# Designs tried in a protein design chat: VHH binders against q01730. Part 9

Target 1, 276 residues: q01730
Amino acid sequence: SKSLKKLVEESREKNQPEVDMSDRGISSMLDVNGLFSLAHITQLVLSHNKLTTVPPNVAELKNLEVLNFFNNQIEELPTQISSLQKLKHLNLGMNRLNTLPRGFGSSRLLEVLELTYNNLNEHSLPGNFFYLTTLRALYLSDNDFEILPPDIGKLTKLQILSLRDNDLISLPKEIGELTQLKELHIQGNRLTVLPPELGNLDLTGQKQVFKAENNPWVTPIADQFQLGVSHVFEYIRSETYKYLYGRHMQANPEPPKKNNDKSKKISRKPLAAKNK

## First folded at step 1 (VHH)

Design n05 (framework vhh_7nfr_2)
Fold by ESMFold2-Fast, scan of step 1:
Structure n05 (fold): chain B 276 residues (1-276), chain A 126 residues (1-126)
Amino acid sequence: as target 1 above (276 residues)
Amino acid sequence: QVQLQESGGGLVQPGGSLRLSCAASGFTFSRYAMSWVRQAPGEGREWVSSISYSGGSTYYADSVKGRFTIARDNVKNTLYLLMDSLKSDDTAVYYCARGTYYDFWSGYRHYGMDVWGQGTQVTVSS
């Protein structure tokens, strides 16, 4: 109900640390007069706007701990985003990102990174991405990943990893290094087998979540899923599975086709007007 | 059994209105954000609208904003989509889904859409 001018004025006058500018038809942050003078703010919500870019000026908001750009049209981030030294939560879900900027992994305090519903793949991640060792939650669902880089194992504080609705053909053995993991979401990929090292994790408790449906699992694994998640984990820890997995990898089978559940993937593009 | 069941679709002329319903069962409906997603022939699924667990917050795709209204009745365990000023571009199968991609303040353990209805066909044509 408040104008953008009033929101800026109130934040400044009352020293309010949180500014909510969601759903205001904003197409450029540069059009919000006085926004970048609000050096005191710790939270900025710009979700559900029409942003196509994030200006380098965002780095002037040095006290930001939470920055939310959910559901915009952002195609690229400035390298200056990593200058936000206090940033703990960054939400970039439902945008049009096909790459992350050089140096992105230098964000030293980042705990939650939301990148669901973008156009990212393994080539989109900068060389230092896995330097984000403070991450507790990483959301990469509804993207175009075929491979999860082995360096994922460096993110040892991860509690939530969401990889739903990608094109993953395999999970790296380094997934087993994520010993704090409480939730793993791998539904809707092209996975046929699980690395035995996943058995190092306990995702079978009441507070744990393991979701893996809508994958072309080989029969032995599919059979264990019918019995339940606890049976899957017991099976992949077994010497029988390790032997079968080794033989499967040695045979180097052809990856499944990308058209598996293709029609059920949610579009990362905005709903566009059609001429019919 | 956790399930969602849509109803209210049909054939309507451009400029017309329709009201979609989604009946939820097998879970505590009032504790989940809900969404509507549509799929036009030959296209992928496109997010339309979301509503918070209490109904206090609603979100819309640009293409439907000002024309559609999402609502819920937590006593009846029912989600609604009120569709006004329908256009040919709105022709699609409409799905009810549990969850949303916008649940930043509610926490991340329930983020994403994990339960889907079977869909209801909406056709906007003369």
Scores: ipSAE 0.013, ipTM 0.392, lowest interface PAE 8.5, mean pLDDT 85

Design n06 (framework vhh_7nfr_2)
Fold by ESMFold2-Fast, scan of step 1:
Structure n06 (fold): chain B 276 residues (1-276), chain A 124 residues (1-124)
Amino acid sequence: as target 1 above (276 residues)
Amino acid sequence: QVQLQESGGGLVQPGGSLRLSCAASGFTFSSYAMSWVRQAPGEGREWVSSISGSGGSTYYADSVKGRFTIARDNVKNTLYLLMDSLKSDDTAVYYCARGKYTEYDLRPYYFDYWGQGTQVTVSS
């Protein structure tokens, strides 16, 4: 029940490193008097507000390590977001992003990037996106990806990769380079086969997670899933599978039709947007 | 600071009942949808149930519908999961999670805060 003015004043006067402004009906960060003077803060939570944009002034908060915009209406990010050189956790889940700004991969300390439930596809990622080599968790679920770029293999520290409910027709062989991966979520896509290089990963252990349901898997793969995840990984490591995979790819089959209708997704509904 | 603290887990025999609680602090509890999510050993996270901020709407995974009841007490800032007719397949760590939903879309896996989890083991 503290006002925004009191939150800003207390943070400044008491040198409070964390500011929680969640669920305050905020439509513009520029309306929060004194917010950008809080250069000392390391955490800013603005989740569950009505933000449609993030002003370049966010870069004035140079000590931010955690920035949370979960569940807003943000359609684009300023290029200055990548100037937050101490940022470790960025949560942009449940927004309306259709692109990421040029230079986004310039953040050298980012460990967790949450982009679930936006309007992103492979063309949304800037050229330097895969320079984010410090990432340990990348969440891209409920977007519009049809391909995952091969440069994903450069993110060798990834432990969690979530790609659930996209439109993926294939996974790149470079996914096999993610040797620290503990969780791979690929359910709800248009996948028919797995790259044999996925067999380089051990996702069958008790502390590992592999979720792949709701894909139009070819019968041999579907049969292995019925036996269990360990059987799937044994199969894709086999010479039999590598041969069949090679023949399948050489045949260049038509991708399966889209199984998820996203036209009613709230992130695509019109906004009665107004400038602030 | 936002904090979610689960309790009520334990060992129970098949057909038994358990009541899980989640004490919430550091935010306006009644303004947020809340959820229960479970994870069995070697498996991914499975959404179990969600409840709207007011408590007027409840949602359940097909695997628990008719056996589990989600409830909340907005005066005490506490979320509950009442589990009846427990099966061995219900064995998992149960997590309390804060998640906002909209009238158009309830997304059980898009949560910004999680509790530490409480272990539920169903075994003879």
Scores: ipSAE 0.000, ipTM 0.183, lowest interface PAE 15.7, mean pLDDT 85

Design n07 (framework vhh_7nfr_2)
Fold by ESMFold2-Fast, scan of step 1:
Structure n07 (fold): chain B 276 residues (1-276), chain A 124 residues (1-124)
Amino acid sequence: as target 1 above (276 residues)
Amino acid sequence: QVQLQESGGGLVQPGGSLRLSCAASGFTFDDYAMSWVRQAPGEGREWVSSISWSGGSTYYADSVKGRFTIARDNVKNTLYLLMDSLKSDDTAVYYCAKDTYVEWDNKPLYFDYWGQGTQVTVSS
């Protein structure tokens, strides 16, 4: 297809708002001559490359609404990423992030944040992370979270929350504040019980998704799952369940062992771009 | 009981064409985006293509863009990959994969169920 030089030239000359540089063997954005002069672009796709860093220069692309770094080797983000004031969709899935930069929650328009398949845990999130109150979808699957911070309840516009294949031992009661939630994915964690406040949500409708398999649920909850998701939600709303949950929390039982079987994950080693 | 069953693989010469199919059952097919992922011998898994729940949006890896077409038939619960201008580098086991999300726009490329795979070999 088109060379990187031609993609940059055509975007500039024809004022094209979207640039797709996926699967080009790019190791550094700084090697893409003229990239940061494209201040007019609203979408940049750099998925399936070999990036290990994102330079501060990314902030020069002031009109970006969509920035896609899926399947790279990125280990850290510059603080300047939060200077992209029009950014609505940021995809950082399948990278090597251990932390998010200070000030990350300063984006005022971010609607979709993809962080699946990184090395993040609850200590990776900066203090202002939950100031991202415009988020509609947050993907944190295939990370190392043991707890979901209670401040998740501040993200009241969330429609999709994915926490699949982490090491979660509990969900905070504040998850019940996410009244717009349509999809909750909590499969493959270390969960034994659900907070009763989850019962404030109805995730059993035809347009809702609730996925919770591959958790070491206590027998009463496991029995309800066998009957169906609707039975689970009816059960956790009951006074019987609230009593049992209170007793369980008071007992503070030892968390179940970590599940290290990640056979369903895509390889973290992206394939090299074809050489000529 | 989610099941994904691929078919249509085989041996083809460079420049040839193949049509892969994936029969889906055990879930509401038209509620989920679907993807094709491949794995070449000795390599990691490489995402190939995805299609939204309605078929209204399609996405392709740069390595296959312009050569492959992803399609779905929600009445028949079947996913397709039409492969044209095949190259030796396209040799791989091709997997049908069910995405975890209903909304495709800006969603992640990861999967909760995989098929058994179908072998595609491009050789002279």
Scores: ipSAE 0.000, ipTM 0.166, lowest interface PAE 18.7, mean pLDDT 84

Design n08 (framework vhh_7nfr_2)
Fold by ESMFold2-Fast, scan of step 1:
Structure n08 (fold): chain B 276 residues (1-276), chain A 125 residues (1-125)
Amino acid sequence: as target 1 above (276 residues)
Amino acid sequence: QVQLQESGGGLVQPGGSLRLSCAASGFTFSSYAMSWVRQAPGEGREWVSSISGSGGSTYYADSVKGRFTIARDNVKNTLYLLMDSLKSDDTAVYYCARTRYEYTSGSYEYRFDYWGQGTQVTVSS
């Protein structure tokens, strides 16, 4: 394994576009001497470290296309993260984020955004979040979402949407606008019904994935899931289901109770600290 | 310890009716979807019909839709197939199967993890 000084030196001297600094006990990017002088690099991997913050200096790495912070302790991102105009893949999974910075949706080339295992909810998303219309994969699993904003329908290039293990009480009808979706993961939420507009999508083929287990589905939906995804999609396209869904929405039933077990998440800060 | 035992098969004339039964034991019957699968002479197995654990949802192969009715009695741990307007093409051994919808090797598929021994249905003049 090479020292951090050697990795920086070799990248600079040999003009190497990719730098892997994973699992090095790094607590601050500012402690990595010469890191921000590497303006030529296109990939930086800092996964499995001890970072609590990302400095504004990250914007000096203007050629980054892949930035990986998986499994750190990051609590917030600088607004300057949006200055990385070539960024295509951003991995922030397994951190302590409770919000995304203002202007985050200005990343014009972003294709893959990994935010699994943080402390995000619908109020964590900045006003321009759904301007990320180049996204092909969005991972929001293991967060605290109770609703998915209707503007999700603007992400029409999306092929993978992962919402596993949140607190979702409903899916917006605009999810039916995601005609390129190949994978939808909605397991482990508080969902009781599906919008009929989801029936506009075909997630039943061999190359498609639809996972929806561990939700308190109403009996007609639960019964279809036991028979298979194709039966679920046939059912929600039916006039019978559209009628049932209309009645269910008019009745506006009380949402199912939340699961209060949060012991396995990295991000367990008090609400007061999260809202400052 | 899972056991499935079919009965009710026999010889019937075209246009006739039969009721098949499947007695289940060794598992919580109401927690599992159940299916009927048939095998015609010299051919592979083909799926006929499925029913959810509660009995609230049923699905049928196009070839039997409108003629067959699948039902269950969760108190008696019994699965039924009511077969009306039988055709010579319905001649097969009919199997009762415990049903799963499983993700395997990149795709979702019906999986039948336990099978009965089968009951013969012959539709002939």
Scores: ipSAE 0.000, ipTM 0.310, lowest interface PAE 14.5, mean pLDDT 85

Design n09 (framework vhh_7nfr_2)
Fold by ESMFold2-Fast, scan of step 1:
Structure n09 (fold): chain B 276 residues (1-276), chain A 126 residues (1-126)
Amino acid sequence: as target 1 above (276 residues)
Amino acid sequence: QVQLQESGGGLVQPGGSLRLSCAASGFTFSYYDMSWVRQAPGEGREWVSSISTSGGSTYYADSVKGRFTIARDNVKNTLYLLMDSLKSDDTAVYYCAKDVRYSSGWYDYYYGMDVWGQGTQVTVSS
């Protein structure tokens, strides 16, 4: 494979829009000489490296449409990440983020946001997070969410919402406003009931996906899942379910205990190899 | 119905080799990134390897890098894991996992996999 210096030189000299620096043992973007001079690039792949930070200098790559940091050790993002005005796809999966920076929701063209396998919860989201109204896909699986904020309903262009393996105790009724949803993944949470407003969504078609296993569903819902997803959606649209849901909410039951069983969850930390 | 059927596991001595296969049906295999995940007795599930929709990008856990090779055949709807230089620590049930996202084919992702298969047992011992 080409050295990092040659990759930078070739991109500059041949005006190549995509640069792949995956799996190069990179511990700091600042160590990649000339990287931030590549203002012409539209795609930068830095997946499978050893990055712990993203420098503010990333904003100098003003033409980026795709930025991929998958499987690094990133603990925080600079506020300047939101200065990437052309960014459509940001992959931060398998990192160590416990917060998103102030102003993160100012990315006006963002269509795909991948945040799976981090240390995020509802308090990690900045006040303007749900200003990301251009999102088509949002991946928040394998995080620590107990609550999905009601403002999720503002992301009306969402087609994919993945919340697998969090600690969600409830879904907000505003999820029913996501009328373009084709895929909803909520398996591996602490959900006991579904909001009736979810019945407003069309998730039972040939191209739609609804995954909800590994939740402590109340018996009436669990019984419908055994019959099939179409039965679940017919049930939650019914007056019978709306009545039962109202009684359940009125009872204010204690949330189910967190699952301490590690046998069903994928490791949240890619096993760091000891030094070669 | 989405189905993933793993095969190829077995008992091998340290330093041996195995080839695992996963036959996929009930979905458009070429649209999804695929992964291998393993579970050792008494342990949680550990991500092992991932492959992009085209097979152009492959990724490995540090513990298996240089010893395992992930591959796919989109015509046969089959995922493979070629395991060389097996160690006792590789003893686990190996599961084929489909990415929960409808893949664009452009990006390297590993996230919230749906694990559908029965798994295949790999035992490395003398």
Scores: ipSAE 0.000, ipTM 0.334, lowest interface PAE 10.3, mean pLDDT 84

Design n10 (framework vhh_7nfr_2)
Fold by ESMFold2-Fast, scan of step 1:
Structure n10 (fold): chain B 276 residues (1-276), chain A 124 residues (1-124)
Amino acid sequence: as target 1 above (276 residues)
Amino acid sequence: QVQLQESGGGLVQPGGSLRLSCAASGFTFSSYAMSWVRQAPGEGREWVSSISGSGGSTYYADSVKGRFTIARDNVKNTLYLLMDSLKSDDTAVYYCARDYRGYSYGYDWYFDLWGQGTQVTVSS
């Protein structure tokens, strides 16, 4: 507590724009005396603490550009989080979120949103979520998504989309609208086919990343992955694949079985996060 | 120049111990989480361990938990991996990596700076 008091006093007295309160055993932001009086700060790091909630008072920190809550126990966010009009980076990875608050998509400057390792699914996203058109990176790995909403195509500035280790049964054709995409991570889902429109993206270059392992791909697609990512993209652009995809969709096959023991699927998860 | 350089690898018998070091230069070392990532022959890269910027939080892959210890010295700008009870399956090139998001999950591209690697061989 004395070390936190010193951080608050130092930031105020020296007009320091960045405050790092990571790994301090903090259970409530309300217990940090004077924190919300630091209206001048542009960065607040509260990662690796024991926070279970974010108070509405966070909106008093009106100059925040970077807010980091990585690895806490946060179960919900206040609607006031979207009042942080200068916010560019929001890290909520490794928490316990099962929903995002109403109006969450009202941020006008948000560039990086980290939501990896929460309890989110497609029903967790508020109606205005895809109004976050300034996003360059969206991390949704280690959640419970079965469907990626078609409105994802509205996020045309996205350069990084991470959807690893969800329960995705399909990708929407609108993923092909993400023409600035440099990295797509879709490993560890229930995907059997790729939409041909994904072929509109150039993810095969030296600066691009495409990760798709640990999916129950149909044999023709699995065979192309064995040859390499460039062969996959050439294949999905082909008339042969478009025919296969059309036949697959018409057959309306039963989705692959959902793994209800998701927590046992990734042994590399930190111990602090295993209660997801 | 912003760089990471590993050392301390070598040949060791099963059950033996090794200490790997990673020297960081050209950036504020204490501001970044750091990780060890390994690549076994014929396999992809696998995340091994991570440590927070302050050193207060450490994370381990299940395969190394209880055997490996990650540590850092922010005065010397050096990251360490202390490896005990080494097994043949630990044979790999070990890479030091800077983690710009404060954690790592192996193959996800959370690393923006890599060392050249140091070879660890566990064999009789």
Scores: ipSAE 0.014, ipTM 0.280, lowest interface PAE 7.0, mean pLDDT 85

## First folded at step 3 (VHH)

Design a01 (framework vhh_8cml_1)
Fold by ESMFold2-Fast, scan of step 3:
Structure a01 (fold): chain B 276 residues (1-276), chain A 126 residues (1-126)
Amino acid sequence: as target 1 above (276 residues)
Amino acid sequence: EVQLVESGGGLVQPGGSLRLSCAASGRTFSSYAMGWFRQAPGQEREFVALISRSGGDTDYSDSAKGRFTISRDNAKNTVYLQMNSLKPEDTGVYFCAARDYYGSWYPLTENEYDYWGQGTQVTVSS
């Protein structure tokens, strides 16, 4: 394969819009001589490297539409990431993020945001996060969310929402405002009931996906799942369910215990020397 | 639900080739990104290769790059792993996995795959 120097030189000389620097042992973008001179590029792939930070200089790549940091060791993002005004697709899956920077929701064109397999929770999201109203797909799986903020309902263009393997104890009623949703993945949480407003969505069709396995559902809901997803949606739309849901919420029961299998998440992303 | 069945494993000598197949049944195959993982005796499962829903994007582990090629035939509901220049270190059970995530790229963790096959044994030995 080509050296990093040759990749940079060829992209600049031949005006190549896409640069693939995946799996090059890169520990710092600042070590890639001439990288930030490539203002013409629309796609940068830096997946499978050893990055621990993203420098503010990333904003110099003003024409980026696609930025892929999948499988690095990134612990934080610079506020300047929001200066990438053309960015449509941002992949930050399999990193070590515990927070998102102030102003992150200022990206006016972002359509796909991948944040799977990080250390995010509801306190990680900046105040303007739900200004990302152009999002069509949001992947938050394998994080530490206990609560999904009600402002999720503002993301009305959302077609895919993945919340798999978190610690969610409830879904907000505003989930029912996501009328364009085609896929909802809520497996592996601590959910016992569904908000009746979820019944406003049609997730039972051939082109739709609803996955809710591995949750401690109350018996009435578990019984409907055994009959099929369509029965679950018929049930939660019923007046009988609305009454039972109201009673359940008023009783404010103790949340189920956290899923101890989350320890496997750390094992699948080994730290330096962890495996000896 | 989708079911995955691997085939094509076997015993080969070092330097040999094998073509693994993974046949999918159930939901629409073309809605899934597909991956291959392997598990050597006494080791944990590791990523080998992945292919996007359309087949336009592929990725490989360091050990597989240049020797293995992942491809798919959506009309036949099948994903393939062509393995060339096999080494004893490639010995293991090879698993096909399906991921049902729109627009998501290159998840390397097995936790991000929704459906798994039972595995097919590959042994590289003289």
Scores: ipSAE 0.006, ipTM 0.212, lowest interface PAE 9.6, mean pLDDT 84

Design a02 (framework vhh_8cml_1)
Fold by ESMFold2-Fast, scan of step 3:
Structure a02 (fold): chain B 276 residues (1-276), chain A 126 residues (1-126)
Amino acid sequence: as target 1 above (276 residues)
Amino acid sequence: EVQLVESGGGLVQPGGSLRLSCAASGRTFSDYAMGWFRQAPGQEREFVALISWSGGDTDYSDSAKGRFTISRDNAKNTVYLQMNSLKPEDTGVYFCAARDYYGSWYPLTENEYDYWGQGTQVTVSS
């Protein structure tokens, strides 16, 4: 609709706190003249563009509460991203991230972190990642996680945890520490058993969501899923299940093979040559 | 909260076309991903199409792909579903749904949507 220049000018002149620059063919934030002078803005939407990087200059937008980079080609973030002290919602879904910068967990107000459809695994998370104790929603679906670190249990305010379509072989017992959890999405992984500590959570009510299909569950668990989610939770709380789980862990069975060929995933394709 | 009202349903012959509209009121419409679902009598609700909050991304069920087009007009707080080459098996109640901006920007399953309309009937019959 409006040019980028006009959006920047209007935001400055009228002290408008929200700027929407979605779907504008933007390849570099540095090409948007005057963008980083908008220190007053609280929301910046840059979704559906062609960004491959985020410049350190993003930290100049010190009043940002919402920053949306959904569906770009971003391969890395600057360490300065954690300097956005007011940031509550960061959307980096559908990008090409294979790592998060050192110090990323220093954001003290972050409530929603969207990282769906990137190239992240457990080695991508910086040492302080689980210092993000204000998180209410964490989306990590369509990534490459084989392990969810035990420190996930530190995120005690978490209400939504989405881990769909990864390569998870197990869930840590510390998932049972997420007592505020209302939604857990673990479909499309390599899970065979559930930790009994998951039974500490109440995920069976009308306001709760538990999705776990498309996993190679052992027969006793698969049978309970056919009866319903409430039966699964009754079962994993039982002494019978705790005994079977202990025997399964002692046997240390070989993890199921990866069945998801992610080589066709867009985030793994080389970026097209820019020019002739 | 957002409120959703569907319109544009009706009776059409096989091979015909219909355009469904979903008018949204309440909080900022452009913050929501929008979807269309349908339900035949006695069957579960199934996904039909989705559009991201900006309109830049769309997705479709296999049955809708190539025949249906989802679009939105954020200035009018409306999402549309253009349905072409309609078949008898497309008969059902069509529901508009919205995903809250704290959720996924690309919701593909029924449980990922927070707000629902009451539905509009589509009947494809000779």
Scores: ipSAE 0.012, ipTM 0.300, lowest interface PAE 8.7, mean pLDDT 85

Design a03 (framework vhh_8cml_1)
Fold by ESMFold2-Fast, scan of step 3:
Structure a03 (fold): chain B 276 residues (1-276), chain A 126 residues (1-126)
Amino acid sequence: as target 1 above (276 residues)
Amino acid sequence: EVQLVESGGGLVQPGGSLRLSCAASGRTFSNYAMGWFRQAPGQEREFVALISYEGGSTDYSDSAKGRFTISRDNAKNTVYLQMNSLKPEDTGVYFCAARDYYGSWYPLTENEYDYWGQGTQVTVSS
């Protein structure tokens, strides 16, 4: 393996657009001499390091299209992250984020946002988050969401929405506005019913994925899942279901109790053990 | 849907090399990120390598870095794992896996992949 100095020198000398600095024990990007002078790079991989913060200097890398911080210890992002106007893929999975910075929704070209396994909830999203209308994939699995904001319906280019292993008690009716959706992952939540408007989506095709297991579904819905996804969608489109849904909502039942099992937040093992 | 079939496994001496292939059938192969995983007897399945759908982004496990190279040929619907400097601890069943590129740019764990091959045995022994 090359030293960090050699990686920086090679990128500069050979005009290499991609830099891989994964698994180098990096605790601060500021300690990587010459990193922020690499204005030509389009991809920076810093996965599997020990970063606790991202300096505002990251904005100096104006040509970045791909930025990968997977499996670090990042607790917050600088507002300057939104200055990366060419950014298409941002991976912040397996970090310690409890909030996203003001102005985060100003990233105009962002297509893939990976936020799996952080400490995010609905209060973590800034007011302009749903201005990210170029998103094709949004991963929010293994977080602390109890509600998905109705503004999710503004992200009409979404093809993949992953909400697995949160604490969701309901899905907003605006989920039905995501007409390009190919994959919806809602396993491991506190859901008892589905909004009938989900029936506006066709998630039953050969190329579509709908995963909803490990929710405390009411019996009528659980019975349809036993028959298959196509039966679930046929059912929720029916007048029978709309009637039952209306009665369920009017009854305003107490939500199922929150699962406090900390191990449930990490069903997946990281490439390197988190503590090693 | 995509079906994956691995090949290229076998018995090799320590320090040797093997090239694994994974052939995919289906209309959307070029839209999938591809990964290689392995499983030794009595162990959990572990990540080895991944490659993005366009081939521009790759990543490797600590044990694979510097020794293994993942690549793909979208015209042939095939992903490859070139394994050099093989060690006895590399012994295991190697699995090919697929994930929609827009679904996960960095799918490291088995739970993030929806399509799997049946595996091919790699044995590194003197």
Scores: ipSAE 0.013, ipTM 0.261, lowest interface PAE 8.2, mean pLDDT 84

